# Designs tried in a protein design chat: miniprotein binders against q8gw64. Part 11

Target 1, 233 residues: q8gw64
Amino acid sequence: SSSSQSLSFSSNSFSSQPESELLQALPSSKPKSPPLQLPWLIVGLGNPGKKYQGTRHNVGFEMVDALADAEGISMNTVNFKALFGKGVIGNIPIMLAKPQTFMNLSGESVGQIVSFYKIPLKQVLVVYDDLDLPFGKLRLLPKGGHGGHNGMRSIIDRLKGSRDFPRLRIGIGRPPGKMDTANFVLRQFNRQEQEELDHTFQTGLEAIRILLLEGFNKSATFVNTRKSMEQLS

## First folded at step 6 (miniprotein)

Design A10
Fold by ESMFold2-Fast, scan of step 6:
Structure A10 (fold): chain B 233 residues (1-233), chain A 81 residues (1-81)
Amino acid sequence: as target 1 above (233 residues)
Amino acid sequence: GSDKEYTVEYVITVPGEFLSHMKGPDGEHMRRLAEETGTEIEVDESTGTVRITAPSQEALWEALDRIYQFLEDAEKRLSDE
């Protein structure tokens, strides 16, 4: 309640005579606790090892590394089968994780982290490559299936079939002509693609900050392809 | 300047059934944790909250990791077996 400045809560209650005509409440000064928040987990998907560095399938790793760099978070800790860092954005504790399992076993890492830190699934953001988005396009969704991505399938399986966690899809496009998808995702980005990805990553970093500080709807509006004005302007 | 020039503050909710185990006798576990991590830790048993004030993000996470470990250990004690 806000529209009263009527005085005076007594710290002591009393009653007199047959009826209490006065209720002196205990001081109702608000507990000074900040709103309760649980930490966020931001997962980038990829395959470990030098063989897979710079490949399309590891773009989720690259986004997490870019975020760690931008926020001054060290990614030198190994635990729960992941390289990970821990930091704070706007007083919100965050964990950044790059599972060091092969892609199809990513859920083994993510499941352990989620279980240990009791993270609400709505605060588990997974960042990964998507063949169904044009190269360099981003899309933020609150939930969904795995779309054929083996890392996403593994995470869903280890989260007991739950699909109710946010995801940031990074478009890598479809393979050209005759190339199968398995070989395509293991292909390195060229120099021009790396330059385009730098802009994609900057947009993605801002989307993540908006997600954490201002909420899902504002971030989704910022990043999703329904920004007709930005497309034309 | 002040001893704590910059701080981060975080509040975690702890299930009531685990608070006593995590806190320890006379709050000894939380006192030791605060001392070892360089943080300030305030436990409110009426609300089931733990407030952590830390001089850095690293100190906050050191305290949080130890609190989560206490919670995991307490849960295992209650589950038995």
Scores: ipSAE 0.425, ipTM 0.756, lowest interface PAE 2.4, mean pLDDT 80

Design A11
Fold by ESMFold2-Fast, scan of step 6:
Structure A11 (fold): chain B 233 residues (1-233), chain A 81 residues (1-81)
Amino acid sequence: as target 1 above (233 residues)
Amino acid sequence: GSDKEYTVEYVITVPGEFLSHMKGPDGEHMRRLAEETGTEIEVDESTGTVRITAPSQEALWEALDRIYQFFEDAEKRLSDE
């Protein structure tokens, strides 16, 4: 008749916790090949030339340069109207691009790179300055409009109106007093602001690593729940 | 100590129509690509996957750039039909 009573008595003899934990840790089959992944494109927005170096509108260029330096990627290629480098983070191939068009034509560069490398838009990360965030605050979003940013508008236009690409917004704050927005974004960061941005860049670089290795949701949680240096002071 | 072997491994999926073009006659194009870039390239036609094993990030990107060039050349050929 029923063997359930025998099974019940015997289950306590071979269901030891250490053996169960070890069995759960063992691979169920031969080691799997690495998961299929497509290259990422990380774009920093700015204006080319010495006149615009260190300006608020070029903070995207600075973030990409910081990433290239941290990852040992050379930014020595000029193609698709961009300065760009190619490297690997955790076996994931990445391209870093700084379009050398003026800001309002950034999409001419980005569109060509995306088309040639057949990059899924979900793996095109654009890094740029944002007037609507407090200075030094980061925000990672999976999609969105251009918010008045001419470089973002250009990219959306050249991606056939698509807004479905991730973006890392770097807060620069609003212009003080009577200063217009156009003049404000072309002002250079002072030494104190640059020192605060170094902390922002370190957080941004870690966010990009999490994005590439662990996915968007973990990176967005990491970034979007942090207070800015301005809010902490 | 034993020499530590440093390699980068990457796997891409290639549509069957492009895979045939990339392989060339008797796999000649892929063999030449591997030799010229110093990489190991394995093609699994049943899954449409291409596995690249490279001694450096530079060698990996040399191989990837050539693979993407094959895609562009294949698209131009298809548009010419």
Scores: ipSAE 0.456, ipTM 0.773, lowest interface PAE 2.3, mean pLDDT 81

Design A12
Fold by ESMFold2-Fast, scan of step 6:
Structure A12 (fold): chain B 233 residues (1-233), chain A 81 residues (1-81)
Amino acid sequence: as target 1 above (233 residues)
Amino acid sequence: GSDKEYTVEYVITVPGEFLSHMKGPDGEHMRRLAEETGTEIEVDESTGTVRITAPSQEALWEALDRIWQFMEDAEKRLSDE
């Protein structure tokens, strides 16, 4: 009661140290709310299977894979129809998901994860390809429509029409000449494009770290003020 | 060897009533959780501070996930009267 107590639990346990780096949500009129800071969900969009590996439509998968590799997070589990990883960046719990549904059913996976873990929508980051941004350009937005992207449409539908979740758009540009948009997004990146994407991924990974550790405004400033590849030459 | 083992530390604050429930008799629940997840868990009851030291991100998340599930379950049970 009046005595303070410290204890440790493991086969090699020692005394505890103070300080909390997480803001804990205390129970109020909603007792089912979790008492810890809620995790972030980072979703990369794409189509499963070898046939779609390296295609423009799967650049969201590639970004999530790059993040997993950089942060030492395993993507070896299958859960909620997704290749799924759990980890921590700094002091922020995160989940990584690559839905293994076809693109137009991505919301079936994302909706289940969001519901199960009770993730606030403002902590659901979706990473995907964007035809309306120049190749390799990034844009971080706090909300928006689907812009014709079938994966985004599926997610919005399964989140009960909500558009209030952050997204990281990866520019793939518009199809050349008379090429059909649907066919264009299913084309492979070539070697030169992949080299350019390496710079885009480096910027995207840093943006995600800033988002998690320093907040949305700082990350959006970082992303949206980055110089193009033309300015690096 | 000369290399340090990879470790990840995480600190949370837990209300005293949840800490009491989470510890269980003689700290059995916390000891079991630490053993099953391969983590080290240090509790300071005077501050409500729980420090988790893990050999990997996966182990840390497993421990956090178990603690979250436990706290949500405890909150429901404590509010049922």
Scores: ipSAE 0.013, ipTM 0.429, lowest interface PAE 8.2, mean pLDDT 79

Design A14
Fold by ESMFold2-Fast, scan of step 6:
Structure A14 (fold): chain B 233 residues (1-233), chain A 81 residues (1-81)
Amino acid sequence: as target 1 above (233 residues)
Amino acid sequence: GSDKEYTVEYVITVPGEFLSHMKGPDGEHMRRLAEETGTEIEVDESTGTVRITAPSLEALWEALDRIYQFMEDAEKRLSDE
């Protein structure tokens, strides 16, 4: 005969609990005592430094910053060559990362984070710019190639060639006239574009919340088929 | 009923070989970790379950970071054998 045994280790000290107070303010429909779900990693892609601040290629950074601001998460820690924040949405622990490597080396950061925390690849969301989507349009996909994006190529390479991780594409459109794509992605958004991006970011934040709380299929339907989500009566 | 403070709880599953290294002699490593982070840590060796109860998300993340660091250290030691 045998019985299961648990070992318990505890502290007799009490720390401040501002985050626990925030969680106590959550709707009573959410259980307070069950364990949290497995963590997600949300990565925004871009290039570090003032030269690239506000450029089209850094829209992934801006999306992650918007999420951090909306959820009250501080992005003030540097770890694994990324600006890093930790928090929760509902009962889902989340890690936010903005790799501080150049775009083509983003995988050096992301690969280390994924390996260290043993994050399931299906819970690694990468947010980045897409030339093939109209400006401001979002697309959520469960997997795929890099499509010529150097940051995505780097991540796939450092995840041992795996392409099986979700991604949120943010449309930046095609360059106007004869402007080459490399020059175009390094241009800053103008005032009108920034106003439109505010709406795009709000939609993206809602998509991420749906992804985490209700699952991939509901979020993908919300994002990818939003004009056909409702049928006309 | 008594007024109970809100707590956060998280459960991870770790391989048995990692648990031996993480606990240390007489459970000293886990005891010290719990004291330093202000958390309560319960280890079930039969299931490979580590349950963390924390007074805040900040304390939970601090405990998790320490546990994942122990796992990385254990993996390096096992690979050297």
Scores: ipSAE 0.157, ipTM 0.596, lowest interface PAE 5.2, mean pLDDT 80

Design A15
Fold by ESMFold2-Fast, scan of step 6:
Structure A15 (fold): chain B 233 residues (1-233), chain A 81 residues (1-81)
Amino acid sequence: as target 1 above (233 residues)
Amino acid sequence: GSDKEYTVEYVITVPGEFLSHMKGPDGEHMRRLAEETGTEIEVDESTGTVRITAPSYEALWEALDRIYQFMEDAEKRLSDE
């Protein structure tokens, strides 16, 4: 229509005009489309409830909470069986999730979020405790198995067996002496251990920012070459 | 522009078969979404891209949530046909 004044101000945007007719009126679009920009999902693993707060198995929850606090993201929404936050880092939309299922059912939550938001698996970062890394050490991997971690097994199962998603492993070390590993992961961090973990979390937050803004390889180099405070003492 | 005129932009890809359902009759769904969230939405049907320009990150996420809901609804509709 000759009276389509909206075309003088914006080619494809609209809030007051039928989109289909305006799009058809355009001469042609020759600029390359920007690359696909889907949100990232960052998942911290743990067990819900006050009984498990501060335990080794919940260090993934603590990392996500630290990220939410640092980035000003509210974790006050309950959706997809998770405590859930939405925000941005730089210009990259992110979702933060702490599944509120027990650890062995974490995939029920993560699978629903990934399906609903159509998230590419390479943009699903899972943060969790690792018995095979020294206390406070971080390791960023692009893929891998579950290593006996029940939360990771649940996620792999609900992602149709896929292991091709990045993970940030947080070292909790192995149990002292002859302590059972199942009991060890449910032991709470004391204040001294939490102070040491604060350094680990600062490194982890920087690794996540590098991952999102500069890519996997730079983040992996950054985090995988660093030493924990325990190793520097 | 004034200091008040700040925007953020984000681009997502939407399968072409979902775009008709998402737009609704005469583009009503996308028009209403843009109006309710205070965003501008640009659709390139040749590439299946949707560009969102928003006055804040809160507005951006509100628009994204609505678009992902439309995509979910479109998938269910297509699976029922």
Scores: ipSAE 0.218, ipTM 0.634, lowest interface PAE 4.3, mean pLDDT 80

Design A17
Fold by ESMFold2-Fast, scan of step 6:
Structure A17 (fold): chain B 233 residues (1-233), chain A 81 residues (1-81)
Amino acid sequence: as target 1 above (233 residues)
Amino acid sequence: GSDKEYTVEYVITVPGEFLSHMKGPDGEHMRRLAEETGTEIEVDESTGTVRITAPSREALWEALDRIYQFMEDAEKRLSDE
């Protein structure tokens, strides 16, 4: 059997005494450690620059900004090719990232963050726009393909082909008439749509909190049973 | 304000092969890290766990960033061998 040895260090009391020897003598008398907690990465997808602010394709950026605002997290630091924030929800450390690459290169940012912080893929949540969901509808999935989203494709590629990470899909609906999807996702939300998105973001923020504090299944049940504003009108 | 109004406890797992490089001689790197960030750090060598108790989210992330940098440096050294 292996012997257990622990070391402790404090900013309030720096001693050259053999703390490791003391800890080794009484390891079993210490309070039980909580379950291992791992940092979460929450990524919002979008295109950088003022030209793309408020567009459908940047709704992932808006969701992350809403989370940062709600949690008092600053998003003004640039790191790993992303606007990057760090915070805590409950006792769970979280990183917020808005990749500042082109959408189709989002994985260059996300891959570097995941690699540096050794984040388990099950704790990488990607938030993005989805044409296949009605406007304002949220869907939380534990894994999946890219569904034609270039940012998601980039992330999967940079995570060595892995699709095994959670995603929060924000419904933007399908383009009207003969409008192509590329044109549609670059259109600005109007005032009414922005008001409806505020409710969607509030639901999404609660879903993220549930995900972090109570786990995936409870969050997925919460999200996937909620009606969109379109369905309530 | 009171430094006890907000405290955060976090546990990270460090692969065994990185621990010796990360901790430094007699735990000196972790000791200095705790002092410089204002945190309390407890390392369990048998399980590879590092417990951090911090007075703020900012202090926690200062400690975490330094720990991840130590792990990155250790990984690069092991890759070179």
Scores: ipSAE 0.481, ipTM 0.775, lowest interface PAE 2.0, mean pLDDT 82

Design A19
Fold by ESMFold2-Fast, scan of step 6:
Structure A19 (fold): chain B 233 residues (1-233), chain A 81 residues (1-81)
Amino acid sequence: as target 1 above (233 residues)
Amino acid sequence: GSDKEYTVEYVITVPGEFLSHMKGPDGEHMRRLAEETGTEIEVDESTGTVRITAPSQEALWEALMRIYQFMEDAEKRLSDE
């Protein structure tokens, strides 16, 4: 045995891509190419149909719509059971998806897109509502569980139990009093909440741009150190 | 729209050694890419610059993905020889 010992690679890496290691290597004897830039997939979660428009559970749809509008990306194509768009931010090709399945079946859409385009899971960003974050607070995480969110559960299940994909959580807070969670997430945002969400969306758009162009660590620092509007009041 | 067209422009830097292989003879590969994606592509060999002018974000996406594929193919050919 000889050649198997010369082959080495890691199947387990928890290190984010270190941006601090930018030292130039010695000149190669052969031409080098820039690495193949595989596309990112950015998914917003929600429920399709007019009756769910503007509800808390559809805030992921609204973030993706805001991104599409900001970048001039059309979302008028239906593909893989999703409203779908393709565009470029900087040198990074991206795909935008709003699954048009029921929330609990979102993974049927996302799984098909990931499989078809062979997207690395580290380049699948899911944007969704989070009951455990204060209203208007954003949090960017590299992995995690579903936290009771049926759309996230569906995606994890369709990705064969993998939780190793980035997510942008949009805080909607906990229901007041004895209101159940299911009823709360289907409530419309009021005018004041919508005005606060406009600022949250602008921060989220900047976070996504930083994620794509400068990497996860810079974006996570940018997002995770900001105060929610409720905490600033 | 019908009376005013939307356009997007993007500039990518490509290593000089890949440009020749990517362009093909008389720039045929880049001309075909432009035709297939509905874009305008200008190559400046002195700067290693490829400028893409596209009528939409989707057209830009298609053109850029094809350029990345050409770069990968050029790397394989140059590595082999």
Scores: ipSAE 0.522, ipTM 0.765, lowest interface PAE 1.4, mean pLDDT 82

Design A2
Fold by ESMFold2-Fast, scan of step 6:
Structure A2 (fold): chain B 233 residues (1-233), chain A 81 residues (1-81)
Amino acid sequence: as target 1 above (233 residues)
Amino acid sequence: GSDKEYTVEYVITVPGEFLSHMKGPDGEHMRRLAEETGTEIEVDESTGTVRITAPSQEALWEAFDRIYQFMEDAEKRLSDE
């Protein structure tokens, strides 16, 4: 009995008006509006510039680039101190971001994007390198600390100390011998390692699709139960 | 896809005060936005929802960004009052 009013606007006409007055043949059911969707932000962490291309610390950038390529999303927009791609997976609008700040200032970029688009933190996925996972292993978690990662520390700080956002950890393993971690993460992947990572990226892309379309628990089960290439060999 | 048109949909909830600012007089702002972005926009004032139907992901994001800009502008105006 409440009068609901809807307005429709069309791209090649200025409005639409239904002409039907079929009162005696009213449908027993009406079309359902699509469910409310909020945009997702998927962030890959890395350091900008040619010097850091292909390094272990930039594997988050590489995963985001792989996702952009797979979904036909262009990563050529610059805003909020990040390289952006904007697109849709299924019916869910997504933004892909590679902060162009130095790693320890990544939160300056991410915080501004989250604020402008009013993104719920549970829909902010951060993808980054992890020394504590075997090479090529993925782990999807709903929250957690920074584990010493400077980019993650920056994001947590800029989100007012919140740790309640999902993250996809990409295992790079520990440095060999006595190499310090700072030098290790700045080393480039060799050809063989990059070929192994291609399989990891394919799994990660599927995990992200499951996350967006079917939810966190199904994606976490999918990715967290798989073995890395290093563990299989 | 096979032969299907490339159509994507997005639905947002907008506070009534923001919705009024975004629509403009007689819906002029939203009508112009739809025409300029190549999208269809349906506003349900009873629920405060805005439905966007776009022929591509690029068109959807063009409409989306403009709607978020309207919301930011309205938010600044309301905070200054």
Scores: ipSAE 0.356, ipTM 0.721, lowest interface PAE 2.8, mean pLDDT 81

Design A21
Fold by ESMFold2-Fast, scan of step 6:
Order: structure tokens, then C-alpha cells, then sequence
Structure A21 (fold): chain B 233 residues (1-233), chain A 81 residues (1-81)
């Protein structure tokens, strides 16, 4: 028998509905299943704890929180050293992770999740702050180095040196004047910056939806050609 | 409404060797998994696929997590034999 004709009904198919109703409701044939797809993992990078809330280095956490809120996903379980949520976009299962390790140990969390769920690296999206992009600018890349970001370095190390995973970079700009980079990333966004980030997050949410539903190239074109709110002003 | 039908569908491929362990005797493990998670689970041994139809994202992930745990346990058991 062909895959479209060969059906093994689980006991749940008959336990939840009367047999007569199931026989009346079943179509004469079912369409072929879509191609197999493993779940996606979407990671936001940051430092845990109240002290680091709202800081530039935690913008990846804020992006993941915005995605969780938009998709009705609870980020209230702790597993694999991460605050962890599980949900669906379209019909694609997704996992959301905010590693609760300090930034430089983020790979300890991500590596465990990837290993357990056997996730293809091309379906691991890491969202993080980028000093080399103007404030509010987004860039989606299919692979790359760590660019000095300690969270990205940790992830690459725990993925056995692999750099072949997608990343969504959120521009925070360079520190002004003589301010040290380490100090700058631990500074909080002001109210005006938070308002501008709301627009950046909405663009990022749409980019993630396009990535999952329509593929990388369309999402990269969408996000990489858009201007930040600051640039539009 | 409260009785509206919300459906998400997902297909996962499971190696045939693991699939027999996951089904259990007389399909008991898969039957119990479907009942406990409130999902419909359809196993196609010819393709090695498990189709899950769930009323919510939470129910889908309850079923998926149990399948991943079964696969981990099956891998350990096969290593021990």
C-alpha cells in the first residue's frame, strides 16, 4: 500500500469520538503529509537577573520576550539552564530559549538543547546585540563568526566550532567618545530608545515569521533592506 | 468559542528501530501517550513517520516531548542490548 492509503489509526482516533462519527467525518483519502521538518530553536542572548534588565546586552532577551508575548508562548519553565518556552508558528514547532547562564556561558545552555532535540544547526536562530550596526538596525545572516560577542563565542565553542547557524543581529551602535565597550553594553536603554526598539522588535517578529514560513532568503531580503526608526527620522 | 476546533498538525520521522520501542506492546505506549496528551497520533511504519494532530500548541509539545524522551530511552536500551 502507498503512504496516502496506508493509515494506522491510533486508539485515540476512536477513543475521543464515537466510531460512527469518525467514519462519517473521514475523507475518502487524506492528502500527502508535508515534508518532514524538525523544530526550530530561537535563542535570545543576555545576562540573567534584575541588574541586567533593560541593558543593551539583553536586547536579545527582550526580542524573545516580545516573540513569546506575540505568539502566546509561556516562558515560565527552566530547562537546559534556560528560561524555556515551546510553541507553534503556523504549523512549525518552535522552542524559545533565554539562557540563564552569564553571557560568556550561553553555549552551555544552547548546546544541551541542540543535542537533546537533535536540531539541525540551520534551524538554530540566535538573536543578539551588535555594536557594528546602527541603533535599531537588524541584520539576518546564515552564518558567521562571533565578532567579539562573548555569548556567540560560547555558542560556537559548544557547537564544536560550527559557525553554520542563522543569526539575527540587533544594532545597538558603538559607545560614544571614550566609553569602554564593556561598560556601554551594560547601560540601560532610555525611554526614547525603548520606544524606537518597539518598532525594531515588530520588524524582527515579522522577519522570524517569514524565516519560518517562507524561508531564509525572503526573510533576509525583508529585514536587511529596511531602515531603523532613527534612520527614518 | 469554548468548543471551537483548533488544530495543529506535525509530522516527525522516527527511525524504525526506535519506533517499535515507542509503540510498546500492542501499541500501548502510543495509545497512552495520545490519551494523556489529548492528541491524535497516527503511526506509518512504511515511512517511519508519526503524525500528531493537537488541539493546542501546549498539547502538541506534550506529545513531542514524550516522543523525544522515548527516543532517548530507546537509544540507551539499544546500546545496552
Amino acid sequence: as target 1 above (233 residues)
Amino acid sequence: GSDKEYTVEYVITVPGEFLSHMKGPDGEHMRRLAEETGTEIEVDESTGTVRITAPSQEALWEALDRIYYFMEDAEKRLSDE
Scores: ipSAE 0.409, ipTM 0.747, lowest interface PAE 2.5, mean pLDDT 81

Design A23
Fold by ESMFold2-Fast, scan of step 6:
Structure A23 (fold): chain B 233 residues (1-233), chain A 81 residues (1-81)
Amino acid sequence: as target 1 above (233 residues)
Amino acid sequence: GSDKEYTVEYVITVPGEFLSHMKGPDGEHMRRLAEETGTEIEVDESTGTVRITAPSQEALWEALDRIYQFMYDAEKRLSDE
């Protein structure tokens, strides 16, 4: 209850700062607090079950799985209606979530995780498929609407209408001809598309590392300015 | 066995109204938490800051999950009058 004392509950350090008249006579010497570090939540969107594996709508799940594999994080915990992993990149604690609700109910999972861990919305990154970007192109944005994506709509609704959270959009392109968009997103990637996505995922993983370790602006510059011709270098 | 030295440090802020519930009588809850998770926990009551030093990412998250659970339980009890 007193704000003048710090305590250690290990054998390595003990700090006690009782209020005294002698301390009040000195120049203000409050303990130097380290910069506040808060955990990140990285959410991949998709539909659960074997039927939807490898579909365009589940590319967010694939990116999160790739990140988990690259960072040695196990995705074997089920909590808050999500398949869940917990790890550290650098000194930044991260949580990885693949909501196991259907896409349009993704916010039921994400909202509970955000509430329980008191995560700042600026540290909630949502990774999902986007019809408005060319296939394989990434875009990192600090905020925005749902653009017709039912998973994003669900998340915004459960975050009390807030749109102020970062998102990594993975381009899947538009359906050919008059094909219904709902049917298009449930189509599986072919072999050639999956090979191209492997490069997209490597870029996305590096973008996430830059985001966590060096900040949003450096990551957005890295992602948003990349051209296909750079693959030849 | 041969142990490799590894440490990760993390700082979390806990609202003052939850701090007493997290510490428990004579700091019992925090001491037990540190012992059970194999972490070092330092509480700065002037800032409401809790610093955790852990030997692995798994140990850090074990400690963090329990701290968040303490905060959740304390918040629920406060709202229940």
Scores: ipSAE 0.487, ipTM 0.777, lowest interface PAE 1.9, mean pLDDT 82

Design A25
Fold by ESMFold2-Fast, scan of step 6:
Structure A25 (fold): chain B 233 residues (1-233), chain A 81 residues (1-81)
Amino acid sequence: as target 1 above (233 residues)
Amino acid sequence: GSDKEYTVEYVIIVPGEFLSHMKGPDGEHMRRLAEETGTEIEVDESTGTVRITAPSQEALWEALDRIYQFMEDAEKRLSDE
């Protein structure tokens, strides 16, 4: 896991201290107290167990795993019914969660985490599969309904009906031919699809970094622009 | 010291309608599953919470797969009735 730590026993050298700091002269502006920085919660949705590993419905788990790997965050701790990790991106504290409830009960995990840590809903990012987006396409939205996704329905219900939290939708497309939707989301990605998803994940990781460090509007613009460039290439 | 100092834990929620089938008489199914997978399984009947403590991710996946099989069997049996 990656962590930033200042040395608790570092002593200041008085020879390096500016003389102006020792004078009783006041600065032209008062120093501001550091703002209270609450963590972001980043949730990936999926179903637990080997049976569901690599399935379309677990692409949210894969995105969070990719983020954890990239940031050196361990996800081997269980808390609030989720595989859980804590870390930082830049100077922004983050918590990662993969609920280990079945998909339709994901809100029981997410609701507990949000309540316990008193996380502002605008700092809760949920990452999940979306049948209404083409395969590999990302969309970042500040709010919305569940769109028929049972995990999202569960989260909204446990957040007292609130829809006012950001979500990163990962397109998995519609089932081909005569395949029904329920069977489609439980099918595993093939090798070619997984290679395409690697590029999608890299774009998603950068979008999350931009979201945390530069804000929602820049991240949403980044996601849209990168997908347009990909289509032209 | 603990024999399981590098353990992993999982929590799943099992719908109440499947919980009795999954546990079996006197908890025999869960006890047998725990023995066969090398895991520790705790069931809270009031919430349907099933907590699994495993010595490795592989043992955890094996236990989860077995629990899901019980749930699928219970659902099929209820549908057949």
Scores: ipSAE 0.000, ipTM 0.150, lowest interface PAE 15.9, mean pLDDT 76

Design A28
Fold by ESMFold2-Fast, scan of step 6:
Structure A28 (fold): chain B 233 residues (1-233), chain A 81 residues (1-81)
Amino acid sequence: as target 1 above (233 residues)
Amino acid sequence: GSDKEYTVEYVITVPGEFLSHMKGPDGEHMRRLAEETGTEIEVDESTGEVEITAPSQEALWEALDRIYQFMEDAEKRLSDE
């Protein structure tokens, strides 16, 4: 026999009262709950302010902006200490966040969003710059440490030490010569590098779409087997 | 009009303990939510599945934000008990 009851509500004012006893019965069930179908959160990391626009450390912001533009999502809301956009890819709700904290406080923003929307960590994608990948190379991983990135460290800390969330790493390479890492990540991309990044962003946007619509393994295969522009001979 | 010229459908599972708070007396709150956001909402009380049919991504998110706010409010009330 069927134990289901359904109610419909619409903008033309149709409604019906649910049976309160049925609702009271649901919380007493202790079988394993089915996985929640929750939105994805896509976070780009960077530093706010005009002086950091176009710097290597803000490439995560640029990827999120590219995604917003491609999907017709406005990043015009400030909430949870982030520039925030909300949209849909296919029938999957997505949230886009550019934390407006300094990089090392990015977790203050991300933690609040994850908590409020009850997002499973496997559906929190963080996009950021990586010194250990060649310029323009992408890598999609399901989990991992912060690798010295202060924004990633902050997020892990505010997610109660969890490392079990996907990340899209954007290679910026290592500093040349005697330049220290801190100064290098605050350097602007030149025009040639920005042109190469446009192709990297196109690949990254496709990877995100595959991730959302077809799953992690297909997206990881797609993106992780690609060569960077610096590796093309 | 919306930038999308088609409907979007999404199902969110709401824990039973929060569902009563969201629906309100006689389903009033859920009916008003549907009306104010321009969405169609169907609730399966046995599973906790809430199906939203929206004319745009903006309308879907307006409905979702209100559902998440109800869940936040209900969760805080349950913490006080």
Scores: ipSAE 0.564, ipTM 0.798, lowest interface PAE 1.6, mean pLDDT 82

